# Ledger of designs, part 15: VHH binders against DIS3-like exonuclease 1 (DIS3L)

Target 1, 352 residues: DIS3-like exonuclease 1 (DIS3L), of Bos taurus (Bovine) (a0jn80r465to816)
Amino acid sequence: REDLRKTHLVFSIDPSGCEDVDDTLSVRALDNGNLELGVHIADVTHFVAPHSYIDIEARTRATTYYLADRRYDMLPAILSADVCSLLGGVDRYAVSVMWELDKTSYEIKKVWYGRTIIRSAYKLFYEAAQDLLDGNFSVVKDIPEFKDLDEKSRQAKLEELVWAIRKLTDIARHIRAKRDSCGALELEGVEVRIQLDEKKNIHDLIPKQPLEVHETVAECMILANHWVAKKIWESFPHQALLRRHPPPHQEFFSELRECAKAKGFFIDTRSNKALADSLDNANDPNDPIVNKLLRSMATQAMSNALYFSTGSCAEEEFHHYGLALDKYTHFTSPIRRYSDIIVHRLLMAAIS

## First folded at step 5 (VHH)

Design t01 (from x2 with E99T T101K D103S; framework vhh_enristomig)
Fold by ESMFold2-Fast, scan of step 5:
Structure t01 (fold): chain B 352 residues (1-352), chain A 123 residues (1-123)
Amino acid sequence: as target 1 above (352 residues)
Amino acid sequence: EVQLLESGGGEVQPGGSLRLSCAASGFTFSRYAISWYRQAPGKQREWVSTITSGGSTYYAESVKGRFTISRDNAKNTLYLQMSSLRAEDTAVYYCATYTVKRSSGTYTYFDYWGQGTLVTVKP
């Protein structure tokens, strides 16, 4: 296990009040001038052995359920909210993916996978991270980790944290731009369709206003899921657990096309790139809700994403349509998804 | 911790007016869209109005032209000016916002609701 506690500034960005912290991030400059991006995920497999009572129960539940302000845990609360959770100020076991990026182009030069020990310096909420990104430092008084610090210590730690948030966001912008060029869709995500009936705010037609730091975290998680998918597939080409999203049948887009036409727009559903481009162009500056409505309808037309073993279907079927990735899996949420626990076990076998 | 606290409710005669307020804390108010919802006795919550961070306003058809939503970013406060009140406007009024976490291509929504303020329109 590599010890990152003294060498890396590790921190989390989550909604206020989040207790089950699956994921933390780091970024640092290397001696050669390149950057090292790190994604550090809770090491649930250290505490959950295959075929243990906890493993059997987690497998049966398969996932943690979120219903408005309620949470129904997959793991016992002492694991999910305490020993596995990557909380601030405490030593935690993690599974890390770290990439070396070119300092100018952000092209990935090397990747490392392994077990680590981390100590998260900050448990930030999204609004605080966004304020820091925007240069609004008044939020510092509302960050618990900065309380009771003298002015000099506060300023030094603030400069360090702001640099990290800005650098992560620059990297995330690059990653997103690359995926957008391949037809990645700016939708709410196919897996939330099941939750639409339970969430009034999704059906309100009111534009959602995600902060840029939401995308910063999301792109880092997607990157880690993609690279872990490639790594476990390379090691276990017929037994890797991946997640695929097939293109939806054309008939499912009929309502979207007709609604867009009524609003004066053409939606091209022939490919994910054509769909992405035509949705981007279906924007009325005088009525921004129209674009949100069309993207919501596109989400409802999507096929379900599904888990599969790489030996059970042809490689051409491995594609994730919505994310525009040739291989994808679930790795970054083992506290709340059993699939991620299986993927962690495969990754550990792949690197041993 | 995100907190929303409504005030300004009360009893009013038909045709009257009330101004509701929602005091927000624990987040950067100016960056969020914030909504008013209401729930009449024995009915499901219904959306009333939303104001975006950029100031765009949206209204349910039942209140359009009678209610005006506004915000004061300096005071972290949301307002609902209600006029021409009707018996059917009787409800508990809630201030609401949401945040979203995207992980592994999945969006997880965290809804934040106030405790509500009662508006009674008595004939």
Scores: ipSAE 0.000, ipTM 0.183, lowest interface PAE 14.9, mean pLDDT 79

Design t02 (from x2 with E99Q D103S S104G G105K; framework vhh_enristomig)
Fold by ESMFold2-Fast, scan of step 5:
Structure t02 (fold): chain B 352 residues (1-352), chain A 123 residues (1-123)
Amino acid sequence: as target 1 above (352 residues)
Amino acid sequence: EVQLLESGGGEVQPGGSLRLSCAASGFTFSRYAISWYRQAPGKQREWVSTITSGGSTYYAESVKGRFTISRDNAKNTLYLQMSSLRAEDTAVYYCATYQVTRSGKTYTYFDYWGQGTLVTVKP
């Protein structure tokens, strides 16, 4: 197990009130001038042995269920909210993926996979991370780790954290741009009640605007999922657990096309790139809700993503349509998804 | 079942003050960020203010320095203290909380809204 506690600034960015912290991030400059991007995920498999009672119960539950006043954990609370959770200020076991990037182009030069020990320096919520990214430092008073520091120490730690957030966001923008060039879809978040409330005014259905740091975290998770998918497939070509997303049938886009046409826009559903480009162009400056609704409708038209074993279909069927990736899996949420536990076990076998 | 119930709305003169309350039930209030939104006649719903579980506060530029958001976790209640009220502040005010879950690049939003309380600033 590699010890990252003194060499890496590791921190998490989650929704406010999150107690089951699956994922943390790091970025640092290397002596050779390149950058190292790190994604560090809770090492659930260290605590959950195959075929144990806890493993059997987790498999049966498959996922954690979130209710407004509590959650129904896939794992016992001592694991999900304590020993596996990558909380701030405590030593934690993680499974890490670290990439060496060219400092200018961000081309991936090397990748490393392994078990690590980390100590998260900050447990940030999205709004705080966004404020730091935007140069609004008033939020520093609400970051517990900056409390009771002298001015020079506070300024030094703030500069270090801000550098890391800005660098992660710059890297994420680059990764997103590459996937967009391949036809990845930039869809707004889906509000469950939008589909069910026929009597609401159109203005009452505006979804909450996502922050850029949501995309920063998401792109890092997608990158990790993609590279782990490639790694386990290389090691187990006929028994790796991947996640595919086939292209949706054209008939599912009929409502989207009709709605867009009624608003004066043409949506091209012939490919993911054509869909992405036409959605970007379907923007009325006088009514921004129109574009959000069209993106929600596009999401609803999508075919379901599926878990599969790589021996069960041809390699050309492995593609993930929405993400524009040739191979994908779920790796980054083992506290709340059993599929991620299976993928962690495959990854550990692959690197042994 | 999540329930949010706003109160404290009414008619007030320009330059006056009003305090809105939002009583929350059905969830562990202290763990969630909670926001105030408003919707004026003929306009889109707009964000006014948010207070996080840790007590950090954020404000729309139009209300900064005039409105103060606060919470009482023991009473499961959110407040909005409004001062120096203007005709432009006339709107139905909504209490709202959001949960965002992430799976890869997919964001799923769960939103809970109160019924709203009307604030009318009359000359």
Scores: ipSAE 0.006, ipTM 0.239, lowest interface PAE 9.7, mean pLDDT 79

Design t03 (from x2 with T101K D103N T108K; framework vhh_enristomig)
Fold by ESMFold2-Fast, scan of step 5:
Structure t03 (fold): chain B 352 residues (1-352), chain A 123 residues (1-123)
Amino acid sequence: as target 1 above (352 residues)
Amino acid sequence: EVQLLESGGGEVQPGGSLRLSCAASGFTFSRYAISWYRQAPGKQREWVSTITSGGSTYYAESVKGRFTISRDNAKNTLYLQMSSLRAEDTAVYYCATYEVKRNSGTYKYFDYWGQGTLVTVKP
């Protein structure tokens, strides 16, 4: 187990009040001038052995519970909220993916996978991280780790944290731009608005928009899921657990195409890149809701993402249409998803 | 089940004051950021103010210096103290909180809204 407690600034960014912290992030400059990006995920497999009673219960709950509330505990509370949770100020076991990036282009040069021990320095909520990113430091009073520090120590730690958040966001912007160039679909947000419309008219809803820092965390999680998918597939070509998103059949886009045509736009549904580019161009500045409605219709045309074993499908079917990735899996939420526990076990076997 | 219930609205003269309350239940109130929004007749909802779990406060520019948001975690209650009220402050005021769920980098916002309380500033 690699000890990162003295060498890495590790921290989490979550909704206010989150107790089940699955993921933490780090970024640091290397001696050669390059950057190291780190994603550190709760090491649930250290505490949940295959075929143990806890493992059997987690598997059962993941496939059986569908209560009216949106959450249920897959693991006992002592594991999910305490031992496995990557809370601030305590030593925790993690499974880490760390990439070496070129300092200017952010091209990935190397990747490392392994078990680690971390000590999260900050448990940030999204609004605090966004304020720090924006240069609004009034939020420092809401960061417990800055309480009772002298001026010099507070300033030094603040500068270090702000640098890390800014650097992570810059890297995330580059990762998103690369995926967008490959046809990744920006449909998130519209789906949220549709869900809220089930309870209230959408014209009456102006929910707070997702902060940029949400995208920062999202891109890091997507990157980790993608690279772990590649790693477990190369080690277990016929037995890796991946997540695919097939393209929808052309007939499912007929309403989208006709609606767009009625508004004076052409939507090209022949590929995810053609669809993404067409949606980006279907924007009337005098009628800004048209683009959002077309993206909503595109979302409704999408097929579901599916878990699969790599031995059950041809390799050309492994791709994730919406994310524009050739291979994808779920790795970053083992406290609340049993599939991620399986993926962690495959990753550990792959690096042994 | 998350429930938010606003109270304290009514009629007031320009330059007057009102205190709005929002009673929360069904979640661990002290752990969540809670916001005030308002919707004026014929207009879209606008954000007014937010208070974080740690007590940091944020205000829309139109209300900064006139409104004060506060919370009482022991009573699971959110407050909005409004002073120097203007005709343009006439609106239905809503308290709201949200939950952000992540699923492998995908974010979903689950907003919880109260029923609203009407504030009318009569010239």
Scores: ipSAE 0.000, ipTM 0.218, lowest interface PAE 14.5, mean pLDDT 79

Design t04 (from x2 with E99T R102K D103T S104K T106S; framework vhh_enristomig)
Fold by ESMFold2-Fast, scan of step 5:
Structure t04 (fold): chain B 352 residues (1-352), chain A 123 residues (1-123)
Amino acid sequence: as target 1 above (352 residues)
Amino acid sequence: EVQLLESGGGEVQPGGSLRLSCAASGFTFSRYAISWYRQAPGKQREWVSTITSGGSTYYAESVKGRFTISRDNAKNTLYLQMSSLRAEDTAVYYCATYTVTKTKGSYTYFDYWGQGTLVTVKP
């Protein structure tokens, strides 16, 4: 296990109140001027042995369910909310993917996979990370990790954190631009939270505005999922667990095309890129909800993404249509998805 | 807890009519667009109709002129009036409110769906 506690600024960005922290991020400058991007995921497989009682129960549940007023954990709370959760200020076991990026182009030069030990410096919520990215530092008072620092130490740590968030976002913008050029679908909408009182009554749905840091986190997770998919496929060409999203049949887009035509828009469904471009252009400034409805209909028109073993179909069928990636899997959420636990086991076998 | 409960399904002969209802609770119904979707055996789920908070209506081409979507905000209820039913209208019909997305570029979507109501068009 590699010790990252003294060498890496590791931190998480999650919805406010998140206790089951699956993922953390790092970025640092290397001696040669290049960058190292890190994604550090909870090491659930260290605590959940194959065929143990906990493993059998997790496999049966398959996933954690998040309801408005509660969650139903896949793993026991001691694992999901405590020992596996990458909480701030405590030592945690992680599985890490770290890439060396060219300092100018962000071209990936090397990748490393392994078990690590981390100590997350900050457990940020999305709005706080966005404020820091935007240069709005009034949010510092709402970040617990800054409360007991003297002025000089606070300023130094704030500058380090802001640099990291800005650098991660710049890298994420680059990754997204590359995927967009390949026809990745952007399905934008407002995030909604259900506001509850202590009695668990719903008062209203609270719409959230999309934040750029959501995309920063998402692109890093997608990158890790993609590279782990490639790594386990290389090691187990016929037994790797991947996630594919086949291109939808044209007939499934008929309702989307008709709804769009009713509003004066044409949706081009001939390819990923044509669909992505035409959805981006289907905006009515007098009715912003039209674009959201069209994107929702586009997702419903698509075939479901599905898990598969690489020996069960031809390599050209491995493609993830929505993400515009040749190989994809689920790696970044092992606390809440059993499939990710299987992928972690495959990755550990691949690098042993 | 957001709840959607469909009713009104059943067996009907070709050319017949049915009215589906969806009772909604746990959110401010009048502020949200609500949709009808359907899933026929062995097929993908497909969109049928949407009514916005402002009352604008949208229809799939296959049902346009035959189905009418409406809402009663005082009763927190969505309706789908179906007429001139065809064999291909046979499906489980679902009431759904808008897709929730966590992040840009993410395909982790949380739609609030009802349990569905079965419509069988049998000659």
Scores: ipSAE 0.005, ipTM 0.152, lowest interface PAE 10.9, mean pLDDT 78

Design t05 (from x2 with T101Q D103H S104G G105S T106K T108Q; framework vhh_enristomig)
Fold by ESMFold2-Fast, scan of step 5:
Structure t05 (fold): chain B 352 residues (1-352), chain A 123 residues (1-123)
Amino acid sequence: as target 1 above (352 residues)
Amino acid sequence: EVQLLESGGGEVQPGGSLRLSCAASGFTFSRYAISWYRQAPGKQREWVSTITSGGSTYYAESVKGRFTISRDNAKNTLYLQMSSLRAEDTAVYYCATYEVQRHGSKYQYFDYWGQGTLVTVKP
């Protein structure tokens, strides 16, 4: 196990009140000038042995549900909210993926996978991280880790944290741009609500734009899921657990195409790149809601993503259409998803 | 498709009682927490009560001790037993559930609401 407690600034960004912290992030400058990006995930497999009572129960539950203001844990609360949770200020076992990036281009030069021990310095909520990213430091009073520090220490730690958030966001922007060039679809951030007005007419309600810091964390998680997918497939070409998203049948896009046409836009559904490009171009500057509606309709046309064993289908079928990735899996939420526990076990076998 | 249908609303006098029902379909009801919300004319929607899949109950301070939430998993039905009703309880009552799905660190919020049932407390 590698000890990252003194070498890495590790922190989490989650919804306010989150107690089952699966994932933490780090970024640091290396002596050669390059950057090291780190994703550190709760080491659930250290505490959940295959075929144990806890393992069997987690497998049966398969996932944690978050409904209304309560959650339904896949794992016992002592594991999900305490021992496995990557909470701030305590030593925790993690499984880490760390990439060395070129300092200018952000091209990945090498990747490392392994078991680590971390101590998260900050448990941030999304709004706080966004305020820090935006240069709004009034939120510092709401960050417990800054309490009771003298002014000089507080300023130094704030500058360190802000640098990390900004650098992670810059890297995430680069990763997203690369995936967009390959046809990744901007659909996950689109929320559609249907409401009845006073006259009982149904109207789509387009919610507020998601915070950029949501995308910062999401891109890091997607990157980790992608690289772990490649690693476990390389080691177990016929027995790796991956997640695929096949292209939707053309007929599922008929409503999207007809709605777009009625609004004066052409949506090209022949490939994910063509769909992504035509959705980007289906923007009316005088009515921004139209683009959001078309993206929500595209989401409804999507095929379901599926877990599969790599021995069960041809390699060309491994593709994740929505994310524009050749291989994908679920690795970053083992406290909440049993599939991620299986993937962690495969990764540990792959690197042993 | 998730569907929620409220019933049992009506006009009642102060101090009276009323029982609301919510019939649920399109999801595995027994696995979901489900809530009651209300919206009075000219006011924002407010949370009233939640019951978890395990049967734990939670109440807004304004209704605690007067309202009782319960569920019948065999009938896919949620109930709200209201007692000691006050003029302030006059509102459209909505049955609601929502789920938060995480894809990496992106969160998708899916709200499921019924059409509502009107409760009017008049002398």
Scores: ipSAE 0.000, ipTM 0.135, lowest interface PAE 14.7, mean pLDDT 78

Design t06 (from x2 with T101Y D103K S104G G105N T108E; framework vhh_enristomig)
Fold by ESMFold2-Fast, scan of step 5:
Structure t06 (fold): chain B 352 residues (1-352), chain A 123 residues (1-123)
Amino acid sequence: as target 1 above (352 residues)
Amino acid sequence: EVQLLESGGGEVQPGGSLRLSCAASGFTFSRYAISWYRQAPGKQREWVSTITSGGSTYYAESVKGRFTISRDNAKNTLYLQMSSLRAEDTAVYYCATYEVYRKGNTYEYFDYWGQGTLVTVKP
């Protein structure tokens, strides 16, 4: 177990009020001038042994169900909201993936996997992280970790945190640009979240849009899932648990193509790159709803992603169509997904 | 893993009735709140109705008193009984359920959608 508590600024970015913190991030400059990007995930497998009572119950539940009005935990609350949760200001066991990146190109030079101990310095909510990214520092009063600091210490810690958020976002933009060049799909659904009060009454439904900081976190999680998928596949070529997304059958795109044609656009569904490019070009600046509708229809035409064992199909079928990745898995949410617990066990076996 | 398949759409005269069904698989249906949405040509997707796992029902103001949502947990099926249909009800109707993550990740979608069923109220 590597001790990162004194060497890394580790922090989380989650929805406001999140108590089951699966993932934290870090970024730092190395002695050689390169950057180290870190993704640190709750070490659930330290507390959940294979075939234990807790493991059997988690396997049966498979996932924490976050319904609009209730949460149905996969793990006991003492594990999910306390000892496994990567909360701020407390020492926690983590499983980390750390990449060395070229300081200029962000090309990955090296990757490390291992068990770590971290102490998250900040438990940020998305809006706070976005404000910091945007240079709006009024949010500092809402960050508990800045409470009771003298002005000089507060300023130094703020500069450190802002540098980290900006650097993570820069890296995330680069990763996304590379995946976009390979045909990753930016699919939109109009997200309507059902908000229920204590009486179970539905409030106004408002379409939501992600903040850029949502994409920062997402790209880091996708990167970790991708690299762990590669690592466990290399070690267990016939028994690795991966997640694939096959290309949809062409017939499922008929409505998308017809709707786009009616609006004066051609959607090319022959590959994910062709689909991504034609969706990007199907944008009327004077009617932005058209592009959103087409992306929503493309989402509905998609095949479902599914878990599989690598021995069950040909390597050509491992591809994740929507993400434009040759191998993918779920690693970053072991507090809420049993699949991630299995992947953690495979990763630990792979690196032992 | 989650599959939702709508059926029952078609053409109907103003003032008529239709019953939509949504067959669900790949999840424990009785545990989930399930919703109906609709999208008319050239308009944004509109929420229509929701039924919770406990059986509580909620309706958009535009359909309240005319539509009835129900579920059959033994058949893993959601229903929308539509009556007193108007031209404004013409839309593709979607069945949807939500896995509301308290974590934001744009590539882990928060909802599952069916493919939709077209309802046309003839003028």
Scores: ipSAE 0.000, ipTM 0.170, lowest interface PAE 12.4, mean pLDDT 79

Design t07 (from x2 with E99K R102H D103K; framework vhh_enristomig)
Fold by ESMFold2-Fast, scan of step 5:
Structure t07 (fold): chain B 352 residues (1-352), chain A 123 residues (1-123)
Amino acid sequence: as target 1 above (352 residues)
Amino acid sequence: EVQLLESGGGEVQPGGSLRLSCAASGFTFSRYAISWYRQAPGKQREWVSTITSGGSTYYAESVKGRFTISRDNAKNTLYLQMSSLRAEDTAVYYCATYKVTHKSGTYTYFDYWGQGTLVTVKP
């Protein structure tokens, strides 16, 4: 295990009241001038051995269920809310993915995967992180870690945290721009829905306008899922667990094309890039709702995303149409998804 | 040959405004995402803003709310409208377009760079 407790500023951003903290983030400047981006995920596989009673129960439940008045955990509460949860101010075992990025272009130079030990410095909720990003520091009084510090120490730690949040957001914007160039779809806020689905608890069941910091976290999670997908596929070409999203059949787009044509727009459905570009251009200044309608119709035409074993289909079929990624999996939520536990086991075997 | 040619740089006082232009030739401009980068004296190149072929815009935190990226596909030209300029905005500004590799991966690589245009914010 690599010990990150003294070398990395690690923190989490979750819905207010979240007890099952799956993921934490870090960013730091390296001595060579490059940046290191880190995603640190709860090391559930350290505590849940294959074929144990806890493993069998988790496999049976498959996921944690979030209901209006309660949560039905996939794992026992002592694991999900305590031992595995990456809570602030306590030492925790994690599985980390860390990328070295060029300081200015943000191109990925290296990637590292491994087991780590972390100590999260801050357990932030989304609104607090957004306030810090926006330069609204009133929220500092609500962050326990800033309580009882002298003004000089508080200012230094605040500047450190704000730098990290701003740098993560800048990196996320760049990654999102690259994926958009590859044809990632902005259908009813697909990336925000992925973020909300992964972080949703009973307090977030009612849709709200997403904060930019939601997208910051989502892009980091998507990046980690993508790189882990590549790593486990490379090691296990015929038995890696990936998640694919095939392109929908052209006939499913007929209604979308006809509706758009009636409104004076051409929707090009020949690729995800062509679809994304033509949807972006299908705006009527006199009727803004038209674009929303067309995006809704495009969403309805989409195929379902599926888990699969890499030995079951050709490599060309591995792609995730909506995210514009050639390989994708679920890695970042092992406290609440059994699929992520399987992916963690594959990753550990791949790097051993 | 593919070319990107920046113009519109110059000297301006703090709080002032400038509009940069990037004239593109040698490729189908309307189908590419185009970015602005800048490099201050003695520092590394920094990403500033990107506009996609569909018109979606992204900005570095340091310029958000002050700079506006836009494109004119009929003129094959990219623009950066800069407002509320500060001393730290002093840099050579570069236009760049990046190539995507959909079949072999999700990451882009930078394919074409302009020669740059100098912006100096002086009192």
Scores: ipSAE 0.000, ipTM 0.169, lowest interface PAE 18.9, mean pLDDT 79

Design t08 (from x2 with E99K T101K R102T D103T S104G G105S; framework vhh_enristomig)
Fold by ESMFold2-Fast, scan of step 5:
Structure t08 (fold): chain B 352 residues (1-352), chain A 123 residues (1-123)
Amino acid sequence: as target 1 above (352 residues)
Amino acid sequence: EVQLLESGGGEVQPGGSLRLSCAASGFTFSRYAISWYRQAPGKQREWVSTITSGGSTYYAESVKGRFTISRDNAKNTLYLQMSSLRAEDTAVYYCATYKVKTTGSTYTYFDYWGQGTLVTVKP
């Protein structure tokens, strides 16, 4: 287990009131001038052994729910809200993916996977992180971790945190542009679908407003899911648990194509890249609701994403249509998803 | 092909102002955050400012309050309005973006910085 507590600024960005923190982020400059991007996920497999009573219960429950007078968890509350949760100011076991990036181009040079120990410095909510990203520092008075600092310490830590959020966001923009150039779909409701898929808490964990910092977190999670998918497939080419999103049947796009044609636009549904490009071009500057409507109709046409074993279908079928990724899995929410626990076990076997 | 062309640099006295422009083509400009970077003589490249697709702006502490980043999506152009210029602002200024392509199962990334425009603050 690698100890990151003294070497990395690790922090989380979640909806306000989130107690079961699955994921934290870090970014730092390396001695050679390159950057290191880190995604640090709760080490649930350390506490949940295969075939234990807790494992059987988690498999049975599958999802976490919030109710007015109670919380229903996949894991016992002591694991989900305390021991596994990557809360601020406490030492926690994590499973980390860390990439070395070129400082300018953000080209990935190396990747490391392993068990770590972290201490999250900040538990930010989305609105606070967005204010810091926007250069609105009045939110500092509402961040508990700054409360008892003298002015010099406060300024130094604020500069460090702001640098990290801005750098993560710049990296996330690069990752998003990468996926967009390959045909990733920017659809009405697709961000909600991704959030539901990655965070199975329908009302409490979805941001109330669309914020750029939400995309920052989402792109880092998608990157981690993608690289873990590649790693476990490489190690277990016939037994890896991946998540695919097949292309929708062409008939499901008929209404979208007809509606667009009526508005003077051509929607090309032959591939995800063709669909993405034609949706981008179907924009009337004088009536922006038209593009929003077309993207909503495209969302309705989408097929469901599916878990599968890599031995059960051809490699050409592994891809995720909506995300424009050749291989994808679920790794970043093991407190909420049993599939992520399985993926963590595969990753541990792959790196041992 | 992504192309970036910076302009507006020149010599200016301390306390002066300049407006830099960056003309962009080859990608959907309005959908991406675009940044200004600078490289002073003998120094590594430094981030200066970013404007998001939604219009939110961010600045390095060294330029905050003196520089203003803006964009014109209709013209595919990025701007940097520089005021109260200091000797330490002397640098080649680059606007930055990237283009990605997929080869096999790997996404590859290409960085585009344009040619840069020189800003010299002289007494």
Scores: ipSAE 0.000, ipTM 0.227, lowest interface PAE 14.3, mean pLDDT 78

